VHH binders against Manganese-dependent ADP-ribose/CDP-alcohol diphosphatase. Designs and how they scored, part 2

Target 1, 321 residues: Manganese-dependent ADP-ribose/CDP-alcohol diphosphatase, of Oryza sativa subsp. japonica (Rice) (q8h5f8)
Amino acid sequence: MMAVTNGVIHASSREPLFSFGVIADVQYADIPDGRSFLGVPRYYRHSISVLQRAVSTWNKQHNIKFSINFGDIIDGYCPKDKSLWAVQKVLDEFEKFDGPTYHMFGNHCLYNLPRGKLVSLLKMPTDSDRAYYDFSPCPEYRFVVLDAYDFSALGWPRDHPVTAEAMKFLEEKNPNSDKNSPDGLVGVDRRFVMFNGGVGKEQLSWLNDVLQDASARRQNVILCSHLPMDPGSASFAALMWNYDEVMAIVRQYKCVKACFAGHDHKGGHSVDSHGVHHRTLEAALECPPGTSAFGHIEVYPDKLLLVGSDKMADTEMCFEP

## First folded at step 17 (VHH; from g2 with S50A)

Design j4
Fold by ESMFold2, fold request of step 19:
Structure j4 (fold): chain B 321 residues (1-321), chain A 123 residues (1-123)
Amino acid sequence: as target 1 above (321 residues)
Amino acid sequence: QVQLQESGGGLVQPGGSLRLSCAASGFTFSSYAMGWVRQAPGEGREWVSAISGSGGSTYYADSVKGRFTIARDNVKNTLYLLMDSLKSDDTAVYYCAKAGEYYDSSGTYFDYWGQGTQVTVSS
């Protein structure tokens, strides 16, 4: 009972169950700054400074239980003879965080290193070369990290059967010679580009099993993916190829409350037709020197509160438990 | 192996027009977005314009929108920039640029550019 204030915010005495840090699309490379062909500035060297500030800030917060890296820690334009060094450099910064970091990879990681090497380097909590997993930071919550490049042209060797099937899929969906171009595609069909991917059949079955178990345990579930899964939260060209199949499974259950993603550097937020929040996190790569894009999420029984930095917008995500 | 050769630069009066060309070889031209960047004396590179591999989408910097037109001919493997209503501020070396392979939602980096062609707008 501290009656020193009567403000609404100070009168709210409830503490979060836990908090976790978030950062997306660091895309570090030791190369000069540049611009995309759309004229968007990129700050390749400064992005690791954004990560350093994130880790320092999380360590000062006292109750940041873990952090989640939403993929693309190094950029595809990292010189290939420096790929391993650049990954280690970024991972060394994550290791300074006073808690565990849960990783996923995105397309820019896969441009640099093969899947098996990335799973090992990122210390994903798996017993195989699969890059999807779940964990529970407390009894009330389950986190599910998806592998958005499980079915993709980028996530496997050039001669791998999955690569062949993914290229066949793209040929059917995308008429362009440049498979990275969504030119001529309309609406959500613009997602059918080579730099995206999807969730494979075995992973979909696994996701269903995890959600069934989480529902039986009365847990709230947070899905994490490099690729966004709702058209309202991202540019169409940034969407996961089969977001509709993933979300069809999600909607069979009431346990999923939010989906977080990276990949679409400008970020976004939506609530879908079934009340699931979709939050796409703003990218560190596009931060001019001295600015940041990272945050932490305070987790409550009935809401999530994203407290962002500079470019990362604050977001309140209320739901029914 | 990738080669980009710009041409068509020169001296032009304010308000005048000029057409730049870029002959491309050593890669499948239609499989890559292309663009123009420019560099004035003592300044960094400035993005000017870009066009998708098919030619169906075009993009322009605010400083040139409505005055410049980008086009490509995928049969001749040639990129063009039609510059109209030229101003002294348009004086620069203009570089033809090829998009790379490592995309994200903001597009990709230009991974190669040619030797450039000089455009000088002076009366």
Scores: ipSAE 0.574, ipTM 0.816, lowest interface PAE 1.7, mean pLDDT 91
Fold by ESMFold2, fold request of step 19:
Structure j4 (fold): chain B 321 residues (1-321), chain A 123 residues (1-123)
Amino acid sequence: as target 1 above (321 residues)
Amino acid sequence: QVQLQESGGGLVQPGGSLRLSCAASGFTFSSYAMGWVRQAPGEGREWVSAISGSGGSTYYADSVKGRFTIARDNVKNTLYLLMDSLKSDDTAVYYCAKAGEYYDSSGTYFDYWGQGTQVTVSS
């Protein structure tokens, strides 16, 4: 039987090339539930149950080849003497998934542990404190994991040269004494807050080299970042500091089809002016007990299909291969 | 060390008004968002209101919108809650609260609390 929509027969592939699991902003901590100063409820202990449910679901589906963790596996309010224990507790749950998990970190991870420790614990394939890399699950696809805190006030020790440069940058861009406040900033300038970050010059050069290689190999590229890179897919205050520089590189190539992110807990979806999909994933932290925010993405030659759960919306992302 | 000292509570008739104050010390007051949280007898803490470090943004629970006004004086390091049209269900201990440092897109958690001041609305 053939489905017809708007007078056009949709004969998309019935079998995906592969599928992968996604989850964002678990932000586990062994502390009582609470609210942000904006009144937003936070379910710190239940968030690990969301992860457990995700792993169980992915294992049950048999065709999930790998998963991607979009960062912030523990919350900044995790007691500091429990940071290592909490990270390991969450990682032990990821290890119950019967495939590899590719990790990135976000600001809440960096509040808890130094960059080098996190790279080691998450087994990132790097020989430095840098947390960016790429991989190909099949010949047709390349995944690129960005380090969104490469240039940041949070991602390096207080005495580090990058920290000094980032603080100078924030002083120039954000006049508030509270550098976490976007008060008085207009439009996308509201992103210039201390809890965000950006991609450094060396990483930008690396990204260009990866996209050039992927384009030459005729691969479709999926970018993954903790921070969103399109104003249509996230609140302005959640955007990467230099999303415009990253996207300027992306625009030089046709190979990037989608960008996935976390950080903005409400989620979002947009298609930018060059046809790139931007999908910000809903957070596990903000799930009331009994609810979920995770999903899997079915990968086709001409589309991605996010099959979500409760708070994570289903999303179809069509593109020209 | 961080210290928050509330004052201005008391007994008030329904329909009356009160002004709560919170004197802050031990931190750079203007660098942090502040808020008010209340707790009625036998209940959990209920978020009431918040204000940004500069004072440029204010937030209110639905139960108090239009009746309560949050304000801050960054010269005197003082947070205020102006409460009008008080009802019996506003009876609670009111806590001054300081935002922490570990932000995300939904803001941050309150990480320090005062001892509270009792507000009782009875007829």
Scores: ipSAE 0.624, ipTM 0.834, lowest interface PAE 1.5, mean pLDDT 91
Fold by OpenDDE, last read:
Structure j4 (fold): chain B 321 residues (1-321), chain A 123 residues (1-123)
Amino acid sequence: as target 1 above (321 residues)
Amino acid sequence: QVQLQESGGGLVQPGGSLRLSCAASGFTFSSYAMGWVRQAPGEGREWVSAISGSGGSTYYADSVKGRFTIARDNVKNTLYLLMDSLKSDDTAVYYCAKAGEYYDSSGTYFDYWGQGTQVTVSS
């Protein structure tokens, strides 16, 4: 249990520049509750109620400018003939929020639908089938949403070059017959499993350009990904394949203040050696009836304050001067 | 078609031992994690144990930890559960379970179950 340290949120007497809602790993499906083979309870139907409570709470606050969904809105075990219906059902709940929602997809989304279809359904603000993008809610801040499955064996056509390359990569990095098993892999190498992915070369170049521009404009940058990008913030098996390459770019710039992720349902928080905060969000899926895992983040010039619901830990993220 | 057939259940006294077996067919056995669940009369299904595809990792419920051992023979396509120091509370139908294909950091859900084998612990 990665103890999400309930950071003492020091109430700043100052008003935030803005606030935004956060939720991850809803993984809705119209199927009975269950458990993973590790024994972790899963509440597939109830998870949509968590989202409903999130939206309701955000709307009541009247100061939430936008929200971010950190992926996996539906579960892989959703019956395939109901995938579109289930996705739409979840999206309809997001639409009840009094503001825009920025989406990304996770592996469970990709188990259900092709990535191109998801890009469309999730209305990602891109001019193509690209699933990564950036936006600025104000002049002082830029948000960057990564496609963590840009390089992956999931969501691409079977005969797609990326699929072939990803499978080759997995064969090299993971000797198990079950490519979803990290058995025998040690430390951060446990991340080399099929249910993960990475950022492709083109996207890495794009990221560099975005961060360069943000730096030139003196913007603070918040990086968003379904997959965590710091070993201190999540289990090793949940890490992005090439988190090190992404962070190598990030470390060249002082403008990146925090990285948020889903995928690892237990949540976590770390500060890397460069002072960048990494916060992995708790999963809505694992909330029993009557409980929730969502939050909002208050954005200040010098810090972020995550205010969580009952199963999402509060986190203060002070920027290094 | 996936098939799981449990065997080895029976009546045993408290403190006794049993070995359950599960014969698997219709899928590449070594490519899937497997597990055991049990259901006592009037109770819900309880997770008991799981094992990775290679057998390199094993997991146990707290209620059976130190008493039960899960194992697999991938050549024989067989899953085992060695049960020692059995208690009355272990009385249940035991089901062999196959892991699904949809993973996250907490693993995957069991998507197929056998017919089960009855284990009764009674003096």
Scores: ipSAE 0.556, ipTM 0.820, lowest interface PAE 0.9, mean pLDDT 94
Fold by OpenDDE, last read:
Structure j4 (fold): chain B 321 residues (1-321), chain A 123 residues (1-123)
Amino acid sequence: as target 1 above (321 residues)
Amino acid sequence: QVQLQESGGGLVQPGGSLRLSCAASGFTFSSYAMGWVRQAPGEGREWVSAISGSGGSTYYADSVKGRFTIARDNVKNTLYLLMDSLKSDDTAVYYCAKAGEYYDSSGTYFDYWGQGTQVTVSS
């Protein structure tokens, strides 16, 4: 149980530049509640109520400029004939928010629908079929949304070159017959499982270009990914395959202040050696009736303040000077 | 077609022991995590234990921890549950369960169960 230290949020006397909502791993499905084989409870139907409460709360605050969904809006166990319906149902709830929502997908989304269909349904602001993008809500800040399954055995056609390369990679890194099992893998190598993925070469190059531009413009950058990118912020089995390559690019710039992720469900927070904050968000799926896991982040020139609901921990993230 | 057949249930006194077996067929047994769930009369289905495909990792509910042992023989395509120090509260139908294909950091949901075997703990 990673003790989420409830950091005492010191009330800054200053007004934030803006605020934005955050939610992760809704994983809605019209199926009975269940448990993972590890015994973790899952509330598939109730999770949409968490989203409804999030939207309602954000709307009442009147100062939430936009929201970010950190992936996995539907669960893999959603009946396949209901996948589109379930996705639309969740998206309809997001549409009730009085602002734009920026989306990414996770592995559970990819279990349900093809990549291209998800990009379209989620209305990602891309000029192509790619699932990574950036946006600036103000001149001082840039958000970068990564596709953490760009290099993966999921979401691509079976005959796609990426699928073949990813499977080869998994064969090399994970000797188990079940490629979703981290058995025998040690430490951060436990991340080499089929339900994870990584950032491809083209996207890495793109990321570098974006960060270079952001740096030139003196923008603060917030990275968003379904998969965590720091071992201190999540379970090893939840980490992005090539988080080290991504962070190697990040370390070349001072403009990246924080990375947010989902996928791990338990939540976590760390500060890496470069001073970048990593915050893995708690999952809405694991909220029993009457409880919630969502939040909003207040953005300042020198810090971020995450204000969480019941199961989402408050987090203050002060930037290094 | 996936088939799971439980056996080994029966009547036992408190403090007694039982060994449940589950014969699996219709899928590559070693490629899937397996587990046991149970359902007591008038109660919902309760997660009991799980084991990884290789058998290298085992997990237990708090209610059975220290008393039950899950094991598997991948050559025989068989799952086992050794139950020691049985209590009246352990009375239930026990089901062998197969893990599904959809994973996250907390694993996957059981998507297939056998017919179950009755375990009754009574004096």
Scores: ipSAE 0.526, ipTM 0.809, lowest interface PAE 1.0, mean pLDDT 94

Design j4
Fold by OpenDDE, fold request of step 19:
Structure j4 (fold): chain B 321 residues (1-321), chain A 123 residues (1-123)
Amino acid sequence: as target 1 above (321 residues)
Amino acid sequence: QVQLQESGGGLVQPGGSLRLSCAASGFTFSSYAMGWVRQAPGEGREWVSAISGSGGSTYYADSVKGRFTIARDNVKNTLYLLMDSLKSDDTAVYYCAKAGEYYDSSGTYFDYWGQGTQVTVSS
């Protein structure tokens, strides 16, 4: 039972620098409700209503500057002939938000459409087919969006070198015939499953450069990924393959204040040994009718305040001095 | 083509036991998680139990926990459900189910079902 420490949000008398919306794992599909292998209910059609409520709520607040989608807007169970339609349907809802939405994709997105198509449809602010990027909504803050499937057996052509390398990696790390099964794997090694991925070498180098620049500019950095990057913030099976390499880079700098992720539908929160907050967001997919899982984050010079809806827990994230 | 054939259902008294079997074919059995679902008259389909491809992990609904045991024989391509201490509320058609290929942190979904076998618990 990962004790979701419901951080008591202390009402700050200060006005935030800005606020932004957050939502994860909508996993929309025009199919009947179902259950996961583990018996967890899934509300495929209703999930878009969660998004609609999110957008409506954000628009009414008038102080949400932008929003971030943490991936998996459609479910892998979406009929393949309807994938494009379903993606567009979800994106149309995001477009109703009065500000920009920054997107990333998850494994369920990659089950449905090729990477290049997703990058285009999601209008990632990149100069290439790259699926990682950074942006600064103000001089004091920089957001970094990672491609957590940069190194993965998903999303690349079957004959692509990355696919081959990832499969080899999985063969070494996961002895199961079903590479999606973490059976027999212990602790954080449970992350070595096919439905996860990692950050490639080039992206790691890029991340280092971005953080170096951010540090030089005295910016606070918020790291965003579909996959969680701290064992305390998510189930072991949900972790990024090379979260340790990413965090090794992060730890070299003091500018990173928090990491946000999706993928682990239950959500979680931790603070690592360097004082970086890790918040894994609850999934919109698992919200029964009438309930929601989305939030907005109030950004201050010294803390982040996540204000959640029904199934998203409030979280205060105070920065270490 | 994926085929799942359930057997072993029947009439049993409360407190009795049954063993269900599911013969699987048309796919690499050991590469997929399997499970059981049931549907009582007038009710929706209920998740009962699941087992990983290797059989190393098992999961149960709270309603059957401690009474039911899921198992598999990957050599025989057969899934089992041992049901002990049966109750009237366990009366349902039981379906063998195959897991799909699309995973997340909550697992995958069931994408194929058998024809089902009737279990009736009555005095």
Scores: ipSAE 0.534, ipTM 0.813, lowest interface PAE 0.9, mean pLDDT 94
Fold by OpenDDE, last read:
Structure j4 (fold): chain B 321 residues (1-321), chain A 123 residues (1-123)
Amino acid sequence: as target 1 above (321 residues)
Amino acid sequence: QVQLQESGGGLVQPGGSLRLSCAASGFTFSSYAMGWVRQAPGEGREWVSAISGSGGSTYYADSVKGRFTIARDNVKNTLYLLMDSLKSDDTAVYYCAKAGEYYDSSGTYFDYWGQGTQVTVSS
């Protein structure tokens, strides 16, 4: 039990520009509790209570402008005939929040429902069937939400060209018969598993354009993805397939200050060589009854402060000058 | 149809050894991680061990670590559990389990199991 020393985040004497709520990997399902293959307990029913506590807490704080869900609202083991019901149940809880919630989907969402349906259900603020978007809660900041499964074998029709390309990619990168197994893969190559994905070429181009514009406007940018994009912030098997390509774009711009992700469940934090913070959030799914994993982030001109609940670690993210 | 058939259970004295086998059919055995779970009387199902599809990775509950060995023969479509240094607390019905298709960074979940084989450790 690594005692996550809740470092007392010294409350900056300055008022934040705004704050926003964060939660990841609720993975609700109306099924009995279980354990992963690695023996990690999963609390499928209880996870919605974590969300309820999050929403309640955020509402009480009265300074949370919006919230971000980092994907996987329902679990893949949700009975398929109950997928819509389960999704709606979770979304109904999010709707109790006094502000808007910005959603992204994870692989477990994609196990349950098609991409197009999820984009609609999650009310992603996109003008198309795209699952990536950006928004600015204030002139000084821009949030970019990536579709980490844009290039993936998940969520696309079986006969879709992306599916075929992704499967081909997996065949090349992962020699295992079980493409969900990272066996034999070493280091960051362990990311080449079927339950992950990547950012497609069009989205990469879009990202570049967004960052260019943000830079021109002197905005700070926060990237949001279901999949982590730095090896220091998550298990190798949890990394985005082409995190390196994404970060290659990011590194061209000084405006990106932090990247947030889910998917890894254990959480993590790193600072890359360019001073970009990477924070992978702890999963709500893995919270025993009575415990929670959610937080809010206070946004300042020169730093981010993540204030977590009992299983989410506090994190201060100071920007490099 | 997926079929899992456990065998090898029985009565053994404390400190004894047993080898469980599970014959698998109805799916591509090598494409799925497999595992063992057990259920003691009055208790819930307990995760015991897991093995990757290739057999390259094995995992054990702390309670059985160092005593149990999971193995598989993908040619024979058979899963094994070698149990050494058995204790009274190991008494349970042991189930062969198949991994599901839904993964995350913490792995997948067992979605199918056999009828089980009784293991009784008693003096």
Scores: ipSAE 0.564, ipTM 0.822, lowest interface PAE 0.9, mean pLDDT 94
Fold by OpenDDE, look of step 17:
Structure j4 (fold): chain B 321 residues (1-321), chain A 123 residues (1-123)
Amino acid sequence: as target 1 above (321 residues)
Amino acid sequence: QVQLQESGGGLVQPGGSLRLSCAASGFTFSSYAMGWVRQAPGEGREWVSAISGSGGSTYYADSVKGRFTIARDNVKNTLYLLMDSLKSDDTAVYYCAKAGEYYDSSGTYFDYWGQGTQVTVSS
């Protein structure tokens, strides 16, 4: 009677291929703490300390290859004459990280500075004024960073065609006098507010090309956006205007494994019908003194593991076979 | 210039009711969320309630939920707070507050407030 020792295949603690840091919505400003009209506490000065702790932690781990900031480095309430200083202050903290940091726009960034200036300040790895890009930290993975305000009423000159089109779009979709109010809008239509945006046609085409190439190369793809792209991962009012168009492209390819976003400070997680993980990151801004919201993600061939700090929830994201 | 003027405060017994009003001027009233903030003696400012520009959405602190009702008249540029079932802990200066212009998914910060009106709940 040979006792079949059920060899608990100890899933050999496979070392991750690499790890990367994540933080969102620092929204630093040298102003007193406060609350939004929704009652949400905001710690504008303390948020930079959260970033400092993030960088310190990442540096100590010695296995964080790069970091991604998911937008909103400063808050809109930063005095305009101090905006450049504030941005530089935050960026100086990122520069203390022992690796590159990849940035993207948030709405608060665009409240403070012109798009072109932000592209430069954030040192986006683009050859143009484009604010979307891709990179591969290893042959097996490709990261795609979207400009979620490519089509928006923010960050463009007032007389810019995109601004006009976006305002027209908002007029059609949001009947409120305050275009930042989702009042009267139902369900996912609540996303049609001025503080959101979408991906333009050219960028959509670009995305398709990138994903096609990634698929051909058998790469796993991680999408990064300030705005969430799945209704299950964030409040409806925080969603990208045309998340459905983006996801329609994504769904054509099996290579996309996860989408990460900021903007919705509460954070969230969902898995869509195609098995793509959507993780909205908790905001650093909403951390009271002594607490933090940042993390790092361990990347494996078959899963992602988000290890969060105090207010950022751990999340395991297993890929569908 | 933004102006907010509160009225309607006073002395009331526990269990009583008050109605606060706020007259607003100097901005497009209906384009901004409004709210009420209160400050008790020796305490910091406490968020009480908020209402969207259109009035379609209302928000309340847990401490006042079910007892207070926020409303607005956009024709009259007036914000209201109906306070029922008042408690001693509701004693504070109540401020009318205007939301700012930098919105996000969690709303916006209050950037203007009035001089306040005193509410005292005492037996």
Scores: ipSAE 0.491, ipTM 0.779, lowest interface PAE 1.1, mean pLDDT 93
Fold by OpenDDE, fold request of step 19:
Structure j4 (fold): chain B 321 residues (1-321), chain A 123 residues (1-123)
Amino acid sequence: as target 1 above (321 residues)
Amino acid sequence: QVQLQESGGGLVQPGGSLRLSCAASGFTFSSYAMGWVRQAPGEGREWVSAISGSGGSTYYADSVKGRFTIARDNVKNTLYLLMDSLKSDDTAVYYCAKAGEYYDSSGTYFDYWGQGTQVTVSS
């Protein structure tokens, strides 16, 4: 259990430039509560209440400019004939927020619906079926949302070239019959499981271009992904397949200040060797009735302040000069 | 069709031992994690133990840790639960469970269960 150390948040006397809401891994389904095979409780129906509380809280604060959903709004265990209904139910709750919500999908979303359908339903601000994009809420900041399943055995048709390539990759990297099992894999190699994915070549190129432009404009960049991209911020089995390639691009630019992710459910925080903050968010799914895991982030020129609810730890992320 | 058939349950005295077996068919056994769940009278289902597809990783509830051992034979498509130092509180119907296909970092859920086998620990 990577204990997210509640760092002492030093209240800046300055007003933030803006604030935004964050929530991850709602994984709603109209099914009885359950447990993972590791014994971790899952509250499938209650998770939507966490979202409702998040939206209500954000609306009451009056200073939340937008929100970001870090993927997995519905659980893979959702009956397939109810997938669309469940997705719409969750999205209807997001729509109650007094601002825009920027979405990404996770593997559980992809278990339920095709990629193209999700891109449409989630109203991703893209001109194509692309599931990665960027936006700037102000001139000083740019947000980059990655598709962490761009290269994956999930979310693509079975006969799609990406699926074939991803399966081949998994066969090479994971010798287990169960490709969802990290058994025998050591360290960061445990990330090579079927429920993960990576960033494809085109998206990597796009990321480089975006970061180059952001740097030229002297913007701070916040990266958003369903999958974590630093070994210090999450369990090894939760890491993006090619987090190292993504970070190799990131490290070329000083403009990236933080990376946020979901997927690992337990949450975590690290600072890499380049001073980039990595924050993996706690899952709403694992909140018992009456408890919540969501937050908002206050954005300053020189730091981010995550203010969490019950199960989401507060985190101060000071930028390196 | 997935089939799970439990056996090996019975009446045992406190401190005694039992070995449960689960015969699996209708799916590629080695490609799925398996586990045991139990349900005592008047209580909900309790997670007991899980084992990875290869058998390389095992997990136990705190209530059974050190007393129970989960194992599998992928050649025989059989799951086992060795139960030692049984207590009255271990009295329950024990179900063999198959892991689902939808994973995250906390694992997957059990999506199929057998009919169960009764374990009664009584003096």
Scores: ipSAE 0.568, ipTM 0.825, lowest interface PAE 0.9, mean pLDDT 94

